# Ledger of designs, part 19: VH-VL binders against StAR-related lipid transfer protein 7, mitochondrial (STARD7)

Target 1, 216 residues: StAR-related lipid transfer protein 7, mitochondrial (STARD7), of Homo sapiens (Human) (q9nqz5r112to327)
Amino acid sequence: FQSSGVQHHPPEPKAQTEGNEDSEGKEQRWEMVMDKKHFKLWRRPITGTHLYQYRVFGTYTDVTPRQFFNVQLDTEYRKKWDALVIKLEVIERDVVSGSEVLHWVTHFPYPMYSRDYVYVRRYSVDQENNMMVLVSRAVEHPSVPESPEFVRVRSYESQMVIRPHKSFDENGFDYLLTYSDNPQTVFPRYCVSWMVSSGMPDFLEKLHMATLKAKN
Short names: E, the ipSAE of ESMFold2; O, the ipSAE of OpenDDE; V2, 0.75 times the mean of E and O plus 0.25 times the DockQ between their complexes.

## First folded at step 18 (VH-VL; framework fv_pozelimab)

Design t3 (from p3 with heavy chain D105E, light chain Y96W; at its last look DockQ between E and O 0.29; V2 from the best seeds 0.47)
Fold by ESMFold2, look of step 18:
Structure t3 (fold): chain C 216 residues (1-216), chain A 120 residues (1-120), chain B 107 residues (1-107)
Amino acid sequence: as target 1 above (216 residues)
Amino acid sequence: QVQLQESGPGLVKPSETLSLTCTVSGGSISRHYWTWIRQPPGKGLEWIGYIYYSGETRYNPSLKSRATISVDTSKNQFSLKLSSVTAADTAVYYCAREGRSYFWEYFDSWGQGTLVTVSS
Amino acid sequence: AIQMTQSPSSLSASVGDRVTITCRASQDIYNYLAWYQQKPGKAPKLLIYAASSLQSGVPSRFAGRGSGTDFTLTISSLQPEDFATYYCLQDYNYPWTFGQGTKVEIK
């Protein structure tokens, strides 16, 4: 952390040279998928599947980092603006660590059955390093056994770092998200196509509007 | 409603710099993305590049070495400079505003266009 | 860069006709396609975004369809004000690229 100030240029993503090595020791290269005004997307294959790990660098200019952080944590609010959510509840909360276990059930596009996730999340505000962090990963929990109604997703990770342009309470920030899951589908290319054409754009538009309406 | 109006010389000599200004009225240049697009006579449209009101730019790679887009928020204007022009740069030049969608990128308002001819 | 190819280059039609214009992308662009209308001496006007989403104020006789590499714009009952040139635009990746246009003329 040298005495240089905050740079206003977004950090360059570790794109095409960072790899996800397989059991053979080969580095898998990040491929740039989209480069749009608010949003850069990379992906790399998950070895042995037709699925990808994703990395996003995104920007918001008209909402605060605190608004964005809080909207993502508010499960009751999420159910109001995200029409794909069937169920989203906190199963367990550890007051010492601040970790939470959640059960999330969500629609997938026809003809795929709905999926459910059991995951632990942690979140923090790091004022020294001027960032907010949200992390999640799939876990097993005795109170939420598998149900024949839904397809249980067992491999899920999400890591997001939010950096304000100025402060946590002024408009403008960048975020870096690394995300992967395995939705266990016989139609993996259809699932990716739906996510790229509908799931992701609809989610991002609704998240933006929900964040604009959120109270600080 | 926001209105966009291109202005600048209609004739430019080869090897010189084409310089155009877009004046925004009926709305603020702030908090929007602003774009230049051109159309050679009898041909299709070519995207040149954009600027965000705070200064971030992107350019068509085919023009990046020659094109510069800038903004003057105090005058509610943005501009295009295209250096080292040839006859191939003869076109109608449009300025445009990008839509307010967070994710979808489209042009919801256009200027009337101005013809720039490159000729000796 | 992603190449966009329109067909036909021109067509002649009468008021009331159903008109279909095609646009093909050189790679998968999912649904990241817009359609624009341009009348002589005028700037283009947005009709459709996201392949099939109708822009506010555009008549419902305009319909966009398609995904992947093949897209269509259909005018279900051609009106006198619809004689124009139509362009597709991909917004999947920069640089944004247009098709070469399809001119719809009075028969």
Scores: ipSAE 0.621, ipTM 0.797, lowest interface PAE 1.7, mean pLDDT 86
Fold by OpenDDE, look of step 18:
Structure t3 (fold): chain C 216 residues (1-216), chain A 120 residues (1-120), chain B 107 residues (1-107)
Amino acid sequence: as target 1 above (216 residues)
Amino acid sequence: QVQLQESGPGLVKPSETLSLTCTVSGGSISRHYWTWIRQPPGKGLEWIGYIYYSGETRYNPSLKSRATISVDTSKNQFSLKLSSVTAADTAVYYCAREGRSYFWEYFDSWGQGTLVTVSS
Amino acid sequence: AIQMTQSPSSLSASVGDRVTITCRASQDIYNYLAWYQQKPGKAPKLLIYAASSLQSGVPSRFAGRGSGTDFTLTISSLQPEDFATYYCLQDYNYPWTFGQGTKVEIK
């Protein structure tokens, strides 16, 4: 990661305000933060907070939905391609629901302390609707108490929907990633900017590269 | 080493269509983004648009209604058409290859440029 | 579109001089900035990408710094071959936009 001091200035997104209806029927105003070749990053403020929810609309044409999906489920492989991961472990698995509880510890930009996440993960392949879904949500778990070494992120939500262009096993798909978290600290200007503007693109790039590498 | 060469008429009449071709040699056009950039005499640079070898395109909104970029992988070429030209379209036109480092993008290879003059 | 403003538009310097060119973006573009050198009658040449990463083969006397909205290109010791026009380019959002250029002339 280039240490160039990305100062957290709230991106003045291009004025394309698209009103999107959330699942609750409330119209939220999304603002575009980034417009790149393979993805668009949007954000909207979370009511009552100084935080944002983010959405990434992206497309890949050189990997299959299944490959891309599977790489995200492989925690051991992620430890190999994601240098920010300090720890990533499945601490509990429910066989009936297929849900997993994970403990994730990750580096944050200096001088910030590392953060740890405890979250439940669920995934599904919907053949009828031709989509794959991966959902994560922060939870508490008695086996993973807070540590003074890491800052616990207690509010974390992630949802990815993958829609194949053709099929799950043919190259090409669109994806929607919705993400929000509360790192529980006022990020220095450079840290917030890094995580949102560089962190997400970097993560997506690494994930894509990891997927490409895995298929070979 | 990849080389790019622009070709086309140096003179176009007003209201006609400017047509240029970029020939790529020393490398394949495949798996790369290719871009057109222009520079009016004595002025700065303007990004026109890009094309991926698969045919995906993006244009500068200022030129979107008039610009068309196409690719011919069999000939290792990509082209620019600019319709309804005026004197304001007089410029040196460059074709370029996009390079990439992680999520940063840049132009790592350029043609020598070709001057197109719009005149009656 | 994001506007890129360079300063100065032109400058005169001597061989051996330290030269600094600035580029300002109309909004935060983080480190999505590149610097190009263009000599008369030639195509631009990439010098720096990601605000501070030196392109392979570019002399170390060239340095890029900055983030957010303010960026600088520095030539530590100007050489005869460095007299040219320099451009910044943002690749943060489309359309990509160049600065108006800075001409470095011999004093």
Scores: ipSAE 0.442, ipTM 0.765, lowest interface PAE 1.3, mean pLDDT 90
ESMFold2 (binder alone), look of step 18: mean pLDDT 90; pTM 0.912

Design t4 (from p3 with light chain A34N Y96W; at its last look DockQ between E and O 0.46; V2 from the best seeds 0.00; counts 0 for: pae E 2.9 > 2)
Fold by OpenDDE, look of step 18:
Structure t4 (fold): chain C 216 residues (1-216), chain A 120 residues (1-120), chain B 107 residues (1-107)
Amino acid sequence: as target 1 above (216 residues)
Amino acid sequence: QVQLQESGPGLVKPSETLSLTCTVSGGSISRHYWTWIRQPPGKGLEWIGYIYYSGETRYNPSLKSRATISVDTSKNQFSLKLSSVTAADTAVYYCAREGRSYFWDYFDSWGQGTLVTVSS
Amino acid sequence: AIQMTQSPSSLSASVGDRVTITCRASQDIYNYLNWYQQKPGKAPKLLIYAASSLQSGVPSRFAGRGSGTDFTLTISSLQPEDFATYYCLQDYNYPWTFGQGTKVEIK
């Protein structure tokens, strides 16, 4: 059986050249962290920090791009499937651009305090280029001042690109998730990165399951 | 419940090709990853490689040049060929089914194993 | 390839004893670790995946813990059917690699 068909391998990073240049104009190189059947995880150091930016190249074959996309936009539904969410609210919406400002409070692993995020979210469906895009970045908002109850994460950035294998309404797509934040903690030398071990994989797993359970 | 059964010659001569087949019953081979693992007598376990029902494969680099895994969906079988065998290839060979987790890989079902001895 | 080292190689215990087996990875593998039980002449059986997730049908006396490089399998109260060889497996990166095994024998 020569599988001439669509390889289930996640896409390889093509746009290494579009990476962020450091202050010296040097492009930070991506390092592969994980090579799995359905996804590859990459990281690169953020210049001047002890933090990393992460990229996940992955594939799903059992849900549609639209389903997967819509679940991510539904903040009320997320409160149901994501047990780590303490609070998730849209505090402002721009009707012209479609941008939303959200306040997100989430549990962190014990003994760490909960973290809260204030971020702007934008999404788009590009029919011409056959892709969906979700972008989030941390912002400040006067209606959401810092609280001593939570640790504010100020350097949050997330980008997801979804590319259908066929169409938005047929099962199967590739995705690229780029993520970085500063959870305001110093990880010990032997501390497992929460991003690799629990953060991103758990999130994606839950998101996938939530998508599968969502009624169309 | 899915069942796996290894079959093939128990004796292979040096420099020849070891050939084994795993027959899957009680379930479809479709939409699963299938793996070969071997265990030399009195020793630990070694992962050989896997195949997806569509034909996608991955091999242990230590065996990549010699190992070939194939699948026959019509027969609900997948096979292992190991070329240029030596005494070091004497082992119990297991076929296994991988679980369906997106992130974590594990073997939830195993064959009983078949001993293959490489001897003149 | 990632090296997996189990400790001890063998141990003797009595029924009812608490048994702990350790597995150490040569690098950080986070929680990508499985535990298998193998009895003589039988195929391995999955006990735990994702370092701590108990496989369906496995008794609750089995528990997996750990992350990063150090992992443990604990049998809270050893039963007669638990005398076997146990293996850890990392599924973090290819090739997947097993520990050398820990034989649990009757005292």
Scores: ipSAE 0.610, ipTM 0.826, lowest interface PAE 0.9, mean pLDDT 91
Fold by ESMFold2, look of step 18:
Structure t4 (fold): chain C 216 residues (1-216), chain A 120 residues (1-120), chain B 107 residues (1-107)
Amino acid sequence: as target 1 above (216 residues)
Amino acid sequence: QVQLQESGPGLVKPSETLSLTCTVSGGSISRHYWTWIRQPPGKGLEWIGYIYYSGETRYNPSLKSRATISVDTSKNQFSLKLSSVTAADTAVYYCAREGRSYFWDYFDSWGQGTLVTVSS
Amino acid sequence: AIQMTQSPSSLSASVGDRVTITCRASQDIYNYLNWYQQKPGKAPKLLIYAASSLQSGVPSRFAGRGSGTDFTLTISSLQPEDFATYYCLQDYNYPWTFGQGTKVEIK
């Protein structure tokens, strides 16, 4: 894992977007895409590509941070509630570091082929700073070679920070998710539109419902 | 089954403040968004604003300088005050509850509405 | 603010007819669109949210379609109780805005 599981919600992006990006990658020039009751979505172009990094700030008031954290880590449960999952397996665990390598195969919207991800994840509960962190990034693993059945996503990063309103075991928290990938599609605009209208809301709504049903 | 009931004066003089209360029964005001919507006679609907049970508000910019929404959780009520009214503020005023979705906004329960006439 | 334009403003139809009402947004609102029914002297009633999701208890003859800027509400076989005014509402960005309404009058 290259290391920072801690990313705080940045100030809102400037009203006038600055287009001067540098060779160091992403800058904090976030464009707001959605501003709803419990949910805010921003995006930022990734330098030298047609891709975007996304940031979500969301709130739940009827489930605990611990439920939300645990549901996201439970791969067997994920397959029950996430109908887009074709395959989700832990390939390797490092008990000392807590890092895991996973193989995730998921549907993409018609007519796109299904995609697969090989990624390492790490997660922690930071009681001193009152937060829970989940981080993931794409890796290569010799036990999971590319398959002609699926399109291998080679770049993928995900970071989520969860902050309770009160405690980890009482209802109510905020979360900040920062996410990017390269789905390798000739329809990049269609893929983005699908994510905003269906992919992201459906996933987060299903995750919320799954969390409500979960035991602590 | 949640039920909403508007109450308040049916007649308000120009330049005065319109005050309405919505009483919520059959459910708790907590953990929901509560909304005022109005409809001038024979015309369409206009969203006024909402309040979250904890006090967060948002208003239609066209009314923001004049509208105040408040909540009293102990009475299971929320209220609208609209200052400096004119004849253009004559409408049926509805209170409504927003659905529980974290992404979709829709009004799943409405009061019967109360006509407020601004005259003389 | 996002302007919502409905068409037609009114229509007359017979029981059993297929009726289509259009709602157009001034910008892309993806699928963040409600449909409401309002009978005379009554409060509006939610029919559809998320452009095409039927609210519980709404008859299956009501169907919503569309995304982006163009949306339709279809009543596949008009019933006497469907005489009403229909409103679309966008819930993409504040302020929430309604279309001006479409009055359906049964012959």
Scores: ipSAE 0.440, ipTM 0.731, lowest interface PAE 2.9, mean pLDDT 85
ESMFold2 (binder alone), look of step 18: mean pLDDT 90; pTM 0.904

Design t5 (from p3 with light chain A50K; at its last look DockQ between E and O 0.31; V2 from the best seeds 0.00; counts 0 for: pae E 3.3 > 2)
Fold by ESMFold2, look of step 18:
Structure t5 (fold): chain C 216 residues (1-216), chain A 120 residues (1-120), chain B 107 residues (1-107)
Amino acid sequence: as target 1 above (216 residues)
Amino acid sequence: QVQLQESGPGLVKPSETLSLTCTVSGGSISRHYWTWIRQPPGKGLEWIGYIYYSGETRYNPSLKSRATISVDTSKNQFSLKLSSVTAADTAVYYCAREGRSYFWDYFDSWGQGTLVTVSS
Amino acid sequence: AIQMTQSPSSLSASVGDRVTITCRASQDIYNYLAWYQQKPGKAPKLLIYKASSLQSGVPSRFAGRGSGTDFTLTISSLQPEDFATYYCLQDYNYPYTFGQGTKVEIK
């Protein structure tokens, strides 16, 4: 049983001051990939791979932060609007800390096999710092051993911070998402291309539409 | 069902400000991005910029910040002002609606277009 | 700015022919490409978005293909109403830019 890595902290500022040092060629910088409407995407290579860590800054003006927060936590609703989900189950919940362990099985684009994730998540509403936080990381859990049917993702981290423009119950907020995983693919460049063309934008668009359709 | 119609003067003197209005009918201006695009006679299309119904804008850098787009939700209209015009600004001007995607910017509805000629 | 180059600049074809128009981007634009049809004296009409997705009401004889830098629009059986100029548009990054157009003339 593994403890969640959830932290109660403000959104991380962008790293802009350390880029001026003359250094050996091992420091990797954030590269802007997309700069659209209320959506910015950066990526940074993961050392020793052809894969990236991603950072998203996004803004929505037509849904509330609480709607957006709650839709992401609702696993039964997720299965209804996200056709890529094969399985999404809460394996354990610690009622004191609010940490949950989930098993998530999802389609990957052909010809890649479906992947599964075992991860702990934690979420909180921080009234004092005016933010909502969702964090997840891959863990191992005795109740969910690896299966030959799916490729187990062993390295996965996700952090989202949501900041309202006004209040948690009025339309308008910014979010900052930092995300990485290692899907253990022999097609790393295909995964990178898919993430920019389909994976990230399709997911975020469907999440937005699902949030709009969520009932009060 | 939604219709867009451009209106404004067809002739503008050099160095003056071109001013156009797009009237939206058969639908609401709210919750959409609204765009201006132009086409010089016999030439291709150039994206000018957009406005979100709540006021956020973005412009083509090639217009050297001469463009201003505004919206009046009470009249279901949005407008373009282009300052310091020259003969190079002679074109058919289109207003258009963007789809409701935050990620793919395509124009799913267009006005008929209005020719604006810049001459003395 | 991302440059979009179409070829050919014009072509002439008969009703029933298969027609292919190409569009090349100056850099990787993934699948952020749309195709528009413009008939003389009229505004452009959206045909394809996301490189290959048909807009509602567009006949299935229109097909978009490609990703990265090279894209095609194919009309599988040219009809009389398909006489027009076709434009590609990249929507990957600002400023959004159009190709210079391909004029399709029916023989």
Scores: ipSAE 0.400, ipTM 0.716, lowest interface PAE 3.3, mean pLDDT 85
Fold by OpenDDE, look of step 18:
Structure t5 (fold): chain C 216 residues (1-216), chain A 120 residues (1-120), chain B 107 residues (1-107)
Amino acid sequence: as target 1 above (216 residues)
Amino acid sequence: QVQLQESGPGLVKPSETLSLTCTVSGGSISRHYWTWIRQPPGKGLEWIGYIYYSGETRYNPSLKSRATISVDTSKNQFSLKLSSVTAADTAVYYCAREGRSYFWDYFDSWGQGTLVTVSS
Amino acid sequence: AIQMTQSPSSLSASVGDRVTITCRASQDIYNYLAWYQQKPGKAPKLLIYKASSLQSGVPSRFAGRGSGTDFTLTISSLQPEDFATYYCLQDYNYPYTFGQGTKVEIK
């Protein structure tokens, strides 16, 4: 993250608004932020806040859903390819549900302090519906108290749905990543936009590269 | 190493259709995006549009009504047609291959370019 | 369309000089910027992508920096083969747009 003291101007919003129904049957308006060949970025405001929820619709054609999915579950491997990770540990694992509590500490752009996340992660493979799902949500855990060294992010949510083009073990799939968090700072709008428009693609590219490397 | 070569008439009359072909050698046209770019004499570069090997296309809005890009995978070629040409369409036309990034678009391989002059 | 403005339009320099070219976007394009080198009568050559990533085979004397609206291409020590016209390209939004170019001439 280059801290160039450059005054960022907010991008002009792209005018295309699509109405989507949320899980509660309420119609939400999504605004397209980016329209690229292999991904589209959307955002919608979170009611009562100055924050946005984001969605990335994307496609990969050169890795399998299973490979891509497995790399995301491998916390030890992530420490190797994600340079922003300061700490990533499984704190607790529930054997019955398969859910895990993780403590994640990550670098933020200078001059911002590093952030830490405590979140529960759950994943599922749905053979009947031909999809994989990975869900993360911020939680509190007594063994991971807040530290003055890091800024705790308390409202983190992430959901990724992977839909194979053919099968879990053949190259090609579509993915939907839904993401929201509160980094516990009043970010200028341009900073938030930067994190999503540049940070998210960067992360996904690294994840993709890590997947390719793991395949070989 | 992939090589690109533009071919077509160097002279086109006004109101006619400019037609160019890019031949790809040293690699397959499959699973890549291919782009046309032009440069008027002594001026900058203008992106025309791209085509994916499957036939998906996108055009510069300034040329969308006149430009058609097509691909022939069997010949390892892709083509540009520009209808209703004027003197303003006089330029060196380049074909290029896009890089492999899923997120950032750049042109890592170029043809040598071919000059097309629109004149009576 | 996003407008890309390069500065200067031309400059004169000597071998060994440090050269800096700037590119400004009409809106925030984050890191969706590439740099190209074009010699007379030749096709453009990719130098930098993703604002700062050096293309394979490009000498390390070339460096791209910047984000948002302001970007720079730096040649740390100009070589004889570096006299050319340089272009920035934004790929943040369609249509892709180039800067007007910066000609680097021998002093």
Scores: ipSAE 0.843, ipTM 0.912, lowest interface PAE 0.6, mean pLDDT 92
ESMFold2 (binder alone), look of step 18: mean pLDDT 90; pTM 0.918

Design t6 (from p3 with heavy chain F103L, light chain Y96W; at its last look DockQ between E and O 0.43; V2 from the best seeds 0.00; counts 0 for: pae E 6.0 > 2)
Fold by ESMFold2, look of step 18:
Structure t6 (fold): chain C 216 residues (1-216), chain A 120 residues (1-120), chain B 107 residues (1-107)
Amino acid sequence: as target 1 above (216 residues)
Amino acid sequence: QVQLQESGPGLVKPSETLSLTCTVSGGSISRHYWTWIRQPPGKGLEWIGYIYYSGETRYNPSLKSRATISVDTSKNQFSLKLSSVTAADTAVYYCAREGRSYLWDYFDSWGQGTLVTVSS
Amino acid sequence: AIQMTQSPSSLSASVGDRVTITCRASQDIYNYLAWYQQKPGKAPKLLIYAASSLQSGVPSRFAGRGSGTDFTLTISSLQPEDFATYYCLQDYNYPWTFGQGTKVEIK
């Protein structure tokens, strides 16, 4: 009596196995799906599912890493520039660890109902390793029970690492974003196609523009 | 309203460096991507590369070892150098501005084009 | 690099004709496809971006369709000013690549 998880689209064709000594597992095969002027996007299947993990490598030369970091932390500013946000509120903050629990409610592409996320995030500036880090993952929180108004996303992970070209306060940096979720849909191919054609690129564009305006 | 104008020698000897400048007028070079594209006589278009006004570049892999694009924001200009030219580099060279769309890379303004002939 | 193949290489048509030009990509480029018109001695002019979106100032007789690998440009009723060479461009992955062109001539 066991389920291997939710499958949202037809199985992909599998490659024949020829050489076994140097082979990597399926979760090690990153497929590049976009190469644009501000970023590259890869994906790989999550083992035992038809879901994908995504990776973005991006570069900006006209804003500072500190501006980019701070814009992503500012939930009130996020609501001004991200029209998909219905609700984004801090539910709880642990001052000692610096971790925060947030409730995020967002539009999804038609015909999907809006989704909500409850997640913990942490963020830090690592001076020794010359990087800024933002991490998040889905959690359950007793103050935010599921509601019939929204589809609760139960599996969500995000990690971003930002590395300056010079310093945290001078223009220029690279970032690496690793992201996965399960949007709980009967339209998995539609969601995957939308992510590549509109969702991720549009979010990254709006984040860049919002960072430029905050700098100004 | 933005206007682009190519300038440079129309004749270049084999093995020398082709050098072109694009002057931008009626608008600022800031916050845009600037591109070189060429068209051999009677042939199709080939993307050479771009420069962002802050200095970031990307090149067609077929030309990467020989092409250099640079920008001078104080003069509102950007330029192309193509080293070690041959007769195959004879083409009309266009400078262009990319549109502001983050998703779609299209060229919303073009120069008139300048013919560069590589010949002895 | 992504290869863009246009069909036909040339065609002859009369004013008022409906013409269709095809562009095929060597891999999935989703909707990252643009169409350009080039008249002799002139720089190319953008007609369509994002496979089907008309550029400002382009007449509605031009229509782009398609996604994935197969795309078309249709001119519903040719006008005298439409005799030109047409190029598709993919802007999905670098390097950006053009089709080889389709010349539309007076029959």
Scores: ipSAE 0.150, ipTM 0.636, lowest interface PAE 6.0, mean pLDDT 84
Fold by OpenDDE, look of step 18:
Structure t6 (fold): chain C 216 residues (1-216), chain A 120 residues (1-120), chain B 107 residues (1-107)
Amino acid sequence: as target 1 above (216 residues)
Amino acid sequence: QVQLQESGPGLVKPSETLSLTCTVSGGSISRHYWTWIRQPPGKGLEWIGYIYYSGETRYNPSLKSRATISVDTSKNQFSLKLSSVTAADTAVYYCAREGRSYLWDYFDSWGQGTLVTVSS
Amino acid sequence: AIQMTQSPSSLSASVGDRVTITCRASQDIYNYLAWYQQKPGKAPKLLIYAASSLQSGVPSRFAGRGSGTDFTLTISSLQPEDFATYYCLQDYNYPWTFGQGTKVEIK
């Protein structure tokens, strides 16, 4: 039985037609930025800005969806494996919705100042559709005023969808991460390079490694 | 230290299939990416493709229709088949191990290479 | 496919000379570049990865610099064992592609 090694190529972004109709009806085209072994990075310009929205299509086969999902929810554990984290705290929890408001302070590449984020996160496990969802969105919170020490990032959105190959508790899944933020700076060309060369890929690698470590 | 050794026929007829095997010693084939690279005489290097120990493969589009890479973990070997060969496929063929970085892909260990000549 | 262009194709130098080889990518590849040394009849040997990271066991006289589209390999003081052909490799996007090579010959 030649096990036809299912080439788990990261899923190509199917043009989900739910493109935000830019006012001029032209769907901004996604551009592939990186094609790596475990993920593909795409970007598209955000209309009216010099910013990009990013999508990462990735696949892992050596960890379970649940493990990968849980590691992302564990803020204390993230402080251990993510060296860029200066501060990460849950400032508010809504018991009914399960939503949490977080204050996140992170290092930026020298000589840029550190950035802080205040955002609400929500997660869900959809058993019917066999997927896990993590959503984060920037918010204002009276308990977290702006500080002169950090640059407040006011626009931040992140959505991750995890789709198991088999089940939530068996190794193997695909994920789609959609990400956008406004770090309140004109990224010098070298900073854009940092995001592409080290930022997102490094984060994903560290997250994966953290998941593997947590499994053991 | 891991060692790689290419083996196979040094002569292949046109339209036939080139078949090479890389034997890995001094380390396990597991949890690594393994690559084939070729170099025509007096020319530069061309990446052919890689295989992960689990069987995942990727090929150079220029060779995708003709190249097949396989792995045998039990023998600590991986192989290359190139179908419908022509004189243009005459080259030194190298097998190599990729480094462990998920960010950067580089070849930290190489076989000595084996010359394959396509001739009638 | 991303094209890698090396310059010069060949150069002559003496022992002790400073040698600089350049590699240009057809597009921005950030720091996804490696340098290899190949001696006649031998397999390539990794020198540098991630544009500037020196491989373990490689002499410090080798240095890689650059980002984006322009990269350089420098040998600060050429040694007799450094006469070889050098190749750059981009690993930014598949397929991986090599430069055409730079042959360093004895003057």
Scores: ipSAE 0.571, ipTM 0.817, lowest interface PAE 1.2, mean pLDDT 90
ESMFold2 (binder alone), look of step 18: mean pLDDT 90; pTM 0.913

